# Miniprotein binders against q9bqp7: the designs that were tried, part 200

Target 1, 240 residues: q9bqp7
Amino acid sequence: VPQNWFPIFNPERSDKPNASDPSVPLKIPLQRNVIPSVTRVLQQTMTKQQVFLLERWKQRMILELGEDGFKEYTSNVFLQGKRFHEALESILSPQETLKERDENLLKSGYIESVQHILKDVSGVRALESAVQHETLNYIGLLDCVAEYQGKLCVIDWKTSEKPKPFIQSTFDNPLQVVAYMGAMNHDTNYSFQVQCGLIVVAYKDGSPAHPHFMDAELCSQYWTKWLLRLEEYTEKKKNQ
Short names: E, the ipSAE of ESMFold2; O, the ipSAE of OpenDDE; V2, 0.75 times the mean of E and O plus 0.25 times the DockQ between their complexes.

## First folded at step 20 (miniprotein)

Design Jw4 (at its last look DockQ between E and O 0.88; V2 from the best seeds 0.79)
Fold by OpenDDE base, look of step 20:
Structure Jw4 (fold): chain B 240 residues (1-240), chain A 102 residues (1-102)
Amino acid sequence: as target 1 above (240 residues)
Amino acid sequence: SPEEIKRRVVRLILEAYKKEDYGDYEKAAELLIRAVKLARELGNPKLLASALFLLVEAFYEMGRYEEAAEVARELVEVAKKLGDKLMEDLARWLLEEIEEER
């Protein structure tokens, strides 16, 4: 049990969309402060088993590609991910805010992969927007807040070369999603509540993306795990 | 040639990864023992560390904990000499896990 328990959901916020839902998605800039990001917390609190598995994978990849080849591979993966997020932001943004759609950004296997998911996405409320949890003292940049199949979700877009048909295969991604949810639900910059999460795993070959929907119950379970990771991070930093 | 030996070591380790993927840890260990020998002869500590790292897992999965511990101890020393702190820490952790199974 977390020592510093805090609720994921804010009882003071109504789940009802206020009639004044801005027609334009929120895009709050991330302020670079001494406050740790969700990503940093998760990276610094990985288990030895997780670190072992990652190193095992890395060692294998270096043997297969060489050191320079592995660096290039890693750089390409990062770039592809970035371009994918940029393309999604462009697709999900209102037409009036569409900068010159680089048509080349839309021609990716990842974009093809998520087309069936995008059909079920509506009511975009935030895109690439910063969240801050003032009490728990962490920040993050969420990809998207929108309705998926009529349920308001924090949506996190992931790229993969390998199938991830199960949410368990997404490692710490569920923790990231609930961390963003909890922060948003208590961030004064947001007037609405989210109760659901969605992880979308897009594939490079254009095969149908896997949606991993997280209901309020599952979100609450992962929230407890997130709080434990946050406590571990805080303790580790005090001991440094 | 040293380059040919290096390529052979890399192939042996990669084949061992494939064997482990199929649960054939005995064959993986056999390949890795050969890789360790060749890496030592070549004087390539990076390849030696890579081979030892995977060999610890193979022995552990076979329940050969004494041999796993021996390999892990060597890996600690090799990693230390390389200045690879992450590998050193992982090797120490593996030793702890092995000792808990004894």
Scores: ipSAE 0.778, ipTM 0.956, lowest interface PAE 0.6, mean pLDDT 92
Fold by ESMFold2, look of step 20:
Structure Jw4 (fold): chain B 240 residues (1-240), chain A 102 residues (1-102)
Amino acid sequence: as target 1 above (240 residues)
Amino acid sequence: SPEEIKRRVVRLILEAYKKEDYGDYEKAAELLIRAVKLARELGNPKLLASALFLLVEAFYEMGRYEEAAEVARELVEVAKKLGDKLMEDLARWLLEEIEEER
């Protein structure tokens, strides 16, 4: 249990669910400052077991590809992920005009992989938008806020080269989602509350993506774990 | 030649990773013991660390905790020589995990 538990929702904000399509999805610009990001908190509080598994994977890859080959591989994976997010922002934004380069961006296995998910997504409220938790003082850049099968979700898009059919296989991704949710719910730039999350894992070969829906109860469980990670981060910084 | 020995060490370690994928830690350890010996003869601390790193896991999964601890202690010293603080910290953590089982 965290020393200073804090609710994921803002009960003091008078808000109502918005089922109507928004005219323009929010895109709050990210401002870098001394406040830690969600991804930095998670990276700096990885368990020793997770650090071991990551190093084990890196050692194997370097032996297979060589150091230069591994650097090229990781750079290409990052670029593929970046292009995937750019394509999704374009698809989900009705105001963005398709161009020849946009059409080529849409031709990927990852985009094919998520097609069955996208037909259940509507009411997009935010795309590639900054969130800041006003009280707990952390910041993030979320991928999407939209309805999934009628429920307003923070949606996080992930690429993967191997199947992740269970939410447990996504490691810290659920913590990332609830951290964004808590930040959005306590960010004055947003007039609505989000109670659900969705992690969508897309595959390079176009295989059907795995959606991992997180209802309010599951989000509450992961929120507690996020608060522990934030406390660990804060304590680590005090000892440096 | 040194390059032939280097390729043999890399091949042994990669084969050990494949054996561990199927849960065959005994065969993985056998391959890694050979890789460690050759890496020492080559005088390549980077390859030696790579082989020792996986060998600790193999012995641990087999329940051979005294042997796992001995390998982990060597890995600490090799990581220090390389200036690889991450590997040193992981080796020390592995040693703590092993001591809880011994």
Scores: ipSAE 0.731, ipTM 0.942, lowest interface PAE 0.6, mean pLDDT 86
ESMFold2 (binder alone), look of step 20: mean pLDDT 87; pTM 0.874

Design Jw5 (at its last fold request DockQ between E and O 0.78; V2 from the best seeds 0.76)
Fold by OpenDDE base, fold request of step 22:
Structure Jw5 (fold): chain B 240 residues (1-240), chain A 102 residues (1-102)
Amino acid sequence: as target 1 above (240 residues)
Amino acid sequence: SPEEIKRRVIKLILEAYKKEDYGDYEKAAELLIRAVKLARELGNPKLLAAALFLLVEAFYEMGRYEEAAEVARELVEVAKKLGDKLMEDLARWMLEEIEEER
């Protein structure tokens, strides 16, 4: 059990969005503060085994591509991810903002990959919106809060070149999702709470994306793991 | 030529990666031992580190812990000379894991 237990769900908030929720998705800007991001916490608390596997992969890629080739590869992966998120934000934003859609952003294998998921997405409440957990002292930028198949979810969009059919293969992504949920559920900028998560793994070749739905129970399980990672991060920072 | 030797070392290491992917650690180790030799002759510490790094894994998976430890110790020293702190830390960790299995 984490030493600093905090609930993922806020009993003071309704499970349903209030009828007064704006029709326009929330987009709270991320303030760069001394407060660690979810991503930073997760990166700094990776196991040595995880670090080993990443380094093994990196070393192999450098041998295959060369040092410059690997830099180019990583830059391209980053750019593709960014463009994908921008395209999704454009798609999920209200129609009035769509007049200036760069059609080129919509013509990607990743966008094709997620089409079957997007048809089940409705009721967008937030897009690229900052969350802060004041008590636990972390921040994050969530991709999307929307209804997936009628359930309100924190949705996290991921790009991959390799199939990830199992949630376990998504690495720390479940922890990221629940970290955003827990922060949002206790962030005063949000009037509602979320009880479900969704990780969508989009593929470059346009093959159908894998949705990894996380119910409230699974979210609670990963929340415990997140709290442990956060504690580990806090301890490591005290020793630096 | 030095460039041809470099290409050969890279090829050997990449082949070793493929062998390890299939669980053929014995063949991987053989390839990597050759790669280590050539990398030393070439005087390329980066390729040497890369070969040593993978060789530790091969020996470890084979249960050849004494040899794994020796290679890991060498990797620590090579990484230290390169200023690659991440590799140095990983090599030390690998060494610790090996020592726990002895």
Scores: ipSAE 0.774, ipTM 0.957, lowest interface PAE 0.6, mean pLDDT 92
Fold by ESMFold2, look of step 20:
Structure Jw5 (fold): chain B 240 residues (1-240), chain A 102 residues (1-102)
Amino acid sequence: as target 1 above (240 residues)
Amino acid sequence: SPEEIKRRVIKLILEAYKKEDYGDYEKAAELLIRAVKLARELGNPKLLAAALFLLVEAFYEMGRYEEAAEVARELVEVAKKLGDKLMEDLARWMLEEIEEER
């Protein structure tokens, strides 16, 4: 399928815990450079049907709220997502300070929504950490690497005002997860690898979050789709 | 007043969205034809484009491809007038999708 296939997993690495592993989660800083991010690749390779559906939604929202109302709505949604990610990083971090915990940051429907998921999360290995795929030339910033129900996962946290009971409803999110996974598995800043993924959709009203587990086989299937999107991006860049 | 007509156009388009949620594309098209007429009389190209955009979909889903194509061609021209490149490109894509069905 991809003309230039590359493996998602690294046989030189283990996904098993060992005594030499760091006890504090990794947080590799993101360095801006000329290579594209996962998000940029995905945004620039959307199908016309996907663009149509987004514009349809946007037009409806603007009619309902007005242009200024829509801008306020999207800004508020972005802020809530940012606060949610900050809260999760604080909760999952082994170290607490006055600056690392905000009482209002920890008190939200989204945090209540994920409580049952967090009970199954342990062994945090990375939080808000940069990944780079040197060979395929892309970068990203993953949310979390931790065990979920005994499986080491790249975990991506999402906020939603609508139920997302099926992985198909998360659209490009599985590609984002496997792109981070492939990059991490071949990034010299990391000494271990991850073979599973988890997408967690949290809800504003506190309803139980939906977990979407991705085993190694499913990750490999989405990896193939990611490679196709990356190839498409590269070809489009040559034409621009 | 112009503002009352503008609010009526917006309400017609939003009602059409709701009819499409229930699969009633025939009723949605009726509402949107009225919205298009009022938007032209008002001289509001943003509202005209919004009405035309949804009307293309309504005719397409009904299998009325000649009518969908006519609306899509008008949408291309209105999007050009607005300087809305995204809408222009999308309208051209919709026209191509319609022509594949014809």
Scores: ipSAE 0.747, ipTM 0.947, lowest interface PAE 0.6, mean pLDDT 87
ESMFold2 (binder alone), look of step 20: mean pLDDT 89; pTM 0.891
OpenDDE base, look of step 20: ipSAE 0.735; ipTM 0.946
ESMFold2, fold request of step 22: ipSAE 0.734, 0.744, 0.746; ipTM 0.945, 0.946, 0.948
ESMFold2 (binder alone), fold request of step 22: mean pLDDT 88, 89, 89; pTM 0.887, 0.891, 0.893
OpenDDE base, fold request of step 22: ipSAE 0.772, 0.770; ipTM 0.955, 0.956

Design Jw6 (at its last look DockQ between E and O 0.89; V2 from the best seeds 0.72)
Fold by ESMFold2, look of step 20:
Structure Jw6 (fold): chain B 240 residues (1-240), chain A 102 residues (1-102)
Amino acid sequence: as target 1 above (240 residues)
Amino acid sequence: SPEEIKRRVIKLILEAYKKEDEGDYEKAAELLIRAVKLARELGNPKLLAAALFLLVEAFEEMGRYEEAAEVARELVEVAKKLGDKLMEDLARWMLEEIEEER
C-alpha cells in the first residue's frame, strides 16, 4: 500500500474523444529534463530477483558471444525494436504513411506477427506521444492510443525473440502501461482519458502476436504497484 | 596453455547452464566444481566469479544450503577483488536468501 495514493482516472475528464477531434493522431514532443521517465523509474526499482535473473542471462550471453559479441547483439536487438516501432507508427499514421512509407521497413517478422492484431485496431488518437504527470512528477513516451476491438486503449508494442522474451519487459510491462495511462489522464495536452490497456508481444519469426488486454479494474490494480515503484524511486533519490 | 584452459572453463560453465535448463542441478554442480578449480589454477577472477555465481544457484536448488553459503561467501570476496559492486551486492543477497532457508 503506497503512502501517498493518487487516482489513475480523472473524474473531471471524459473517457470519450469528441467526434470533431482532428483525424491526425496526437504526437506531443518529449521534453527530457529533471523529471524521471517511467522506464527510468522501473529500471532503478528492480527487485533483487529481477537483477539476479538479468545478471544470470547476461553472464551466459557474454560467455557464449564474448564481451564485444554481446554488445553487438544487444545493439542489434535495440535497433530491431526501434525499427518495429517506427514501422508501426508509419502503418498507423494516415499522414505519415502518405509521405514516407518505406516498403522494406514494413517487411519484418515482427510486423507479420502483429497483422492479426492490427485488423482490430482503429480510431488512432495518439502515436509516439509524450505524457507527463504534473502532480506525481514523471514523464513517458507512449506508443499508441487507439481502439482495440472497440475499447479505447493505451497500447504498448513489445518485441520478443522466440522462445524467450526479455525477462525485465515481461515483469514490468503492465506497470509501464498504467503509468502512461495515469500520466495521460492528468496531462493538459490531452482532452480525454483512457481506462483500458493493451500489451502486444510480437515475435521475430512472424508467429501470431499475443495480446494482453487490461480492463479498468486490472489497470487500477497495477496502478497501485506503479505508485509503490515511484515511491521507492523517490526515496532512493532523496538518499543519494 | 592458459588459453586452452580458459576455453575449457567457459565450455564447462556453458554446459552447466544447459544442465540447469534440463533441471539436472547435480550434473551442473559437478561441472561447475571442475570449472571453479580450473579458474582458480588459471588465476582468472572473472571466470572464477562466473562459475561461483552459477554454482551458488545449483547448490541452492539441490537444497545443499551449507555448500551454497560457502560458495556465496567466496563469490563476495572474488567480486570485491574485481571491484564488481553489482556482483558483490548480488552475492550478499543470495547469501541472505540461503540463510533464511536453513
Scores: ipSAE 0.732, ipTM 0.940, lowest interface PAE 0.7, mean pLDDT 86
Fold by OpenDDE base, look of step 20:
Structure Jw6 (fold): chain B 240 residues (1-240), chain A 102 residues (1-102)
Amino acid sequence: as target 1 above (240 residues)
Amino acid sequence: SPEEIKRRVIKLILEAYKKEDEGDYEKAAELLIRAVKLARELGNPKLLAAALFLLVEAFEEMGRYEEAAEVARELVEVAKKLGDKLMEDLARWMLEEIEEER
């Protein structure tokens, strides 16, 4: 049980989206400060087993590609991910805010992969927006807050070259999503609450993306795990 | 040639990865033992570390804990000589886990 329990949901916020304002999606800038990011917390609290698996994978890749080839691969993966997020932001942004759409950004297998998911996405409330949990003292940059199949979700877009048909195969991504949810639900910059999460795994070859929907119950379960990771991080930092 | 030996070592390790993925740890271990020998002869500590690292896992999965521990100890020393702290720490952890399973 977390020592510093805090609820994921804010009882003071109504679940009712104020439907009325065709409001431009929120884009709160991330302020770089001493506050740890969700990503940093998760990376520094990986289990020894997770580190082992990553190292095993890395060693294999280096043997297959060579050291330079592996660096190039890693750089390409990063670039592809970045371009994918930029393309999604462009697609999900209102037309009036669309700067010159680089048509080249839209021509990707990843964008093709998520087309069937995008059909079910509406009511975009935030894009690439910073969240801060003041009490638990962490920050994050969430990809998207929108309705998926009529349910308001924090949506996290992931790229993969390998199929991830199960949420368990997404490693710490569920923790990231609930961390963003909990922060947003208690961030004063946001007037609404989210109760659901969605992880979308997009594929480079354009094959249909896998949506991993997280209901309120599942989010609550992962929230407990997130709190434990946050506590572990805090303890490690006190000892350093 | 040294380059040919290097390629052979890499091939053996990559084949061992496939065998481990298939759950054939016995065959993986066989391949890795050969890789370790060749890597030592070649004097390539990076390839030696890679082969040893995977060999620890193979022996552990086979329940050959004494051999796994021996290989893990060697990996610690190789990693230390390489200055690879992550591999050293990982090898130490693997050794601890093996000792707990004994």
Scores: ipSAE 0.596, ipTM 0.892, lowest interface PAE 0.7, mean pLDDT 91
ESMFold2 (binder alone), look of step 20: mean pLDDT 88; pTM 0.879

Design Lk1 (at its last look DockQ between E and O 0.89; V2 from the best seeds 0.77)
Fold by OpenDDE base, look of step 20:
Structure Lk1 (fold): chain B 240 residues (1-240), chain A 82 residues (1-82)
Amino acid sequence: as target 1 above (240 residues)
Amino acid sequence: SKIWVYVTITAPSPEELYEIVKRIMRLAWLHGGETIYVEIEGNEALILLTLPTEELAEKFAEEVRRLLEELGLRVTVYVERE
């Protein structure tokens, strides 16, 4: 049980989206400060078993590709991910804010992969927007807040070369999503709250993406786990 | 204290693999455990699980081995012992 319990949902905020859907998605810039990011917290609090699995994967890849090949592979994966997010931001942004659609960004297998998901996405409220939890002292940059199949969600877009048909295949991504939810729900920059999460795993070959929907109950379960990771991080930093 | 368990599986097809993974995840849950991570590559899967006790982990391991042997599938179950 977390020592510092804090609710994921804000009882002071209405579950009903205020009728004034802002015509333009929020994009709050991330301020670099001493406050740890969600990603940093998760990376620094991986279990020995998780680290082992990642290292095993790395060693296998190095064996296959060589050290230089692995570095190139990693760089390419990062670049592909970045381009994918940029493309999605362009697609989900209102026409008035559309930077010149680099048509080349839209011609990716990853974009093809998520087309069936995008059909169910509407009511975009935030894109690439910073969230801060003032009480729990962490920050993050969320990908998207939108309605998925009529439910308001924090949506996290991921790229993968391996199938991830189970939410458990997404490693700590569920924790990231709920961390963003909890922060947003208590961030004064946002007038609304979210109760659901969505992880979308896009594939390079254009095969249909896997959506992992997280209802309020599942979000609450992962929120408890997130709080434990945050406490562990805080304790580790005190001992450094 | 959680007992960590690794399960590796090879199946004839991805579809069959997914079904077997689901079964294993359900078995872990029935034993009071949790699935932490599932890695899938081709026809192979790696499942990382936790069980509440060593006894439950061993029971789970035996059940998984029996289930997969009956299905003629390749399986490895490793229980981490401190």
Scores: ipSAE 0.809, ipTM 0.934, lowest interface PAE 0.5, mean pLDDT 92
Fold by ESMFold2, look of step 20:
Structure Lk1 (fold): chain B 240 residues (1-240), chain A 82 residues (1-82)
Amino acid sequence: as target 1 above (240 residues)
Amino acid sequence: SKIWVYVTITAPSPEELYEIVKRIMRLAWLHGGETIYVEIEGNEALILLTLPTEELAEKFAEEVRRLLEELGLRVTVYVERE
């Protein structure tokens, strides 16, 4: 139980956008602050067991590829993820164009992988948009807010070369999602809230992406875990 | 106070692997535990879990070993003591 509990949902807000909401998705700019980001909080509060598993994977890759090969591999993975997010933002934003990107940007295996999910996505309300939780003092950059199968969600897009058929295969991604939800629901730049989350894992070879839907109850459970991670982070900073 | 447990399994196919992982996660839940992380690589899985007590972790580990022995499949279960 967190010592400083705070609700993920805002009872003063509707979970549906009102009729006056603009048709253009929100894109709130990220402000550079001393306020920690969601990803920084999560990186600095990983359990020893999860750090061990990641280091084991890293050492195996270095043994197979060499240090320089591993650096090149990780750089390429980062670029593929960046291109994937850029392509999705363009696809989901009817007013944006791909003027700076080749026609082949949309032909990646990752984009093919996510096609069946995109058919269920509608009503895009925000894309690559900053969120800030003033009370809990953290900031983030969410990928997408849209309806998935009729439910308004914070949607997080991930690329993967390994199968992630279970939500437990996505490391801290559920915590990222609920942290973004909590921030958005209490951010004055937004007039509505969301009660659901979605993690979509896309695959390089184009095989069908795995959606991990998070209803309000599951979000509340992960929210409690997020609050514990944020408390742990705050306590570490008091000692620095 | 939580007991960390690592389970590794190998199955003949991904379909069988996923079903076995689900059964192991269910067993952990029945013993008051929680599945923390699941790594899938081909026909192998690594499952990281927590159990609330050493007694429940040992009982869970024995039941997992029994389950996979009945299926004729390889398993290792490591209970972290410290």
Scores: ipSAE 0.640, ipTM 0.881, lowest interface PAE 1.3, mean pLDDT 87
ESMFold2 (binder alone), look of step 20: mean pLDDT 84; pTM 0.821

Design Lk10 (at its last look DockQ between E and O 0.94; V2 from the best seeds 0.77)
Fold by OpenDDE base, look of step 20:
Structure Lk10 (fold): chain B 240 residues (1-240), chain A 82 residues (1-82)
Amino acid sequence: as target 1 above (240 residues)
Amino acid sequence: SKIWVYVTITAPSPEELYMIVKRIMRLAMLHGGETIYVEIEGNEALILLTLPTEEEAEKFAEEVRRLLEELGLRVTVTVERE
């Protein structure tokens, strides 16, 4: 049980979007501060077993590709991910801002992969927007807040070369999503709250992406786990 | 203290693999455990699980081995001992 329990949902905020919500998605810039990011917290609080699995994967890849080949592979994966996010931001942005649609960004297997998901996405509220939890002292940059199949979600877009048909295949991504949710729900820059999460795993070959929907109950369960990770991080930093 | 368990599975097809993985995940829950991570590559899966006790981990391991042997599938179950 977390020592410093804090709710994921804000009872003072309504689930209904206020009619005054801007038609333009929010894009709050990330302020670089001494406050740890969600990603940093998760990376520094991985279990020995998780680290082992990642190292095993790394060693296997190095054995297959060589050290230089692995570096190149990693760089390419990073670049592909970045381009994918840029393409999605362009697609999900209002048409008036789309003057600079690089058509080349839209011609990817990853974009093809998520087409069936995008059909169910509407009501975009935020894109590439910073969130801060002032009480719990962490920050993050969320990919998207939008309605998925009529439910307002924090959406996290991921790229993978391996199938991830189970939410458990997404490693700590569920924790990341709920961390963003909790922060947004208590961030004064946002007038609304979210109760659901969505992880979308896009594939390079254009095969249909896997959507992992997280309802309020599942989000609450992962939120508890997130709080434990955050506490562990805080304790480790105090001991350094 | 949680007991960590690794399960590696090879199946004839991805579809069969997914079904088996799901069954193993359910079995872990029945033993009071949790699935932490699932890695799928081709026809192979690696499942990382936690169980509440060594006793439950061993029971789980035996049941998984039995299940997969009955199906004629290759399985490796490793229980991490503290």
Scores: ipSAE 0.831, ipTM 0.939, lowest interface PAE 0.5, mean pLDDT 92
Fold by ESMFold2, look of step 20:
Structure Lk10 (fold): chain B 240 residues (1-240), chain A 82 residues (1-82)
Amino acid sequence: as target 1 above (240 residues)
Amino acid sequence: SKIWVYVTITAPSPEELYMIVKRIMRLAMLHGGETIYVEIEGNEALILLTLPTEEEAEKFAEEVRRLLEELGLRVTVTVERE
């Protein structure tokens, strides 16, 4: 239980945007500051056991690929993830057309993988947009806020070469989602809030992406875990 | 402090593997535990869990071993003592 609990939802906000809201998705710029990012907090607060598993994975990959092979592999994975996010932002933006898109960006297994999910996504409210929790003092850059099967969600897009059929296979992704959600719900740049989350895992070979929907109750459970990670981060920085 | 448990299993097929993983995660919950991470590699899975006490961790480990024995499958369950 966190020492400094704070609610994920804002009772003074609706989860239904006003009809007069802008017709284009929000894209709040991420500002440089000293406030930690969600991903930094998560990276710095992994348990010894989680770090051990990551190191085991790295050593297995290095054994299979060699050190130079592993470096190339990780660089390619990062680039493909960046390209995937760029393609999704382009596809979901109402101001862009097919002629304005990079053909190489749109021709990947990952984009094929998410097609069936994109059919269920509508009402895009934000893309690649900064969030800040002024009270809890953290920032993030969320991928997407949109309706998924009629429910307004913070949506996080991930690439994977391995199956992730369980939400527990997505590592800290659920914590990212709820951290972004909590920040957005208390950020004055946003006039609405969300109660649900979605993690979409896309696959390199084009296999159908795996959606992991998070209803309000599940989001609240992960929010508590996020608060604990944020507290741990803060304590570590005091002891530097 | 919670007790960390690692479970490694191998199953004949992905469908059997996923079924067994779900059952292990349910067993952990029944012992007051939590599934932290699940890694799937082909027909193998690694499950990282926490249990609230050494007693519950030992009971969970025995139940997992019995489950896999009933299925005729290999399992490794490691309870962290540190």
Scores: ipSAE 0.598, ipTM 0.863, lowest interface PAE 1.4, mean pLDDT 87
ESMFold2 (binder alone), look of step 20: mean pLDDT 83; pTM 0.812

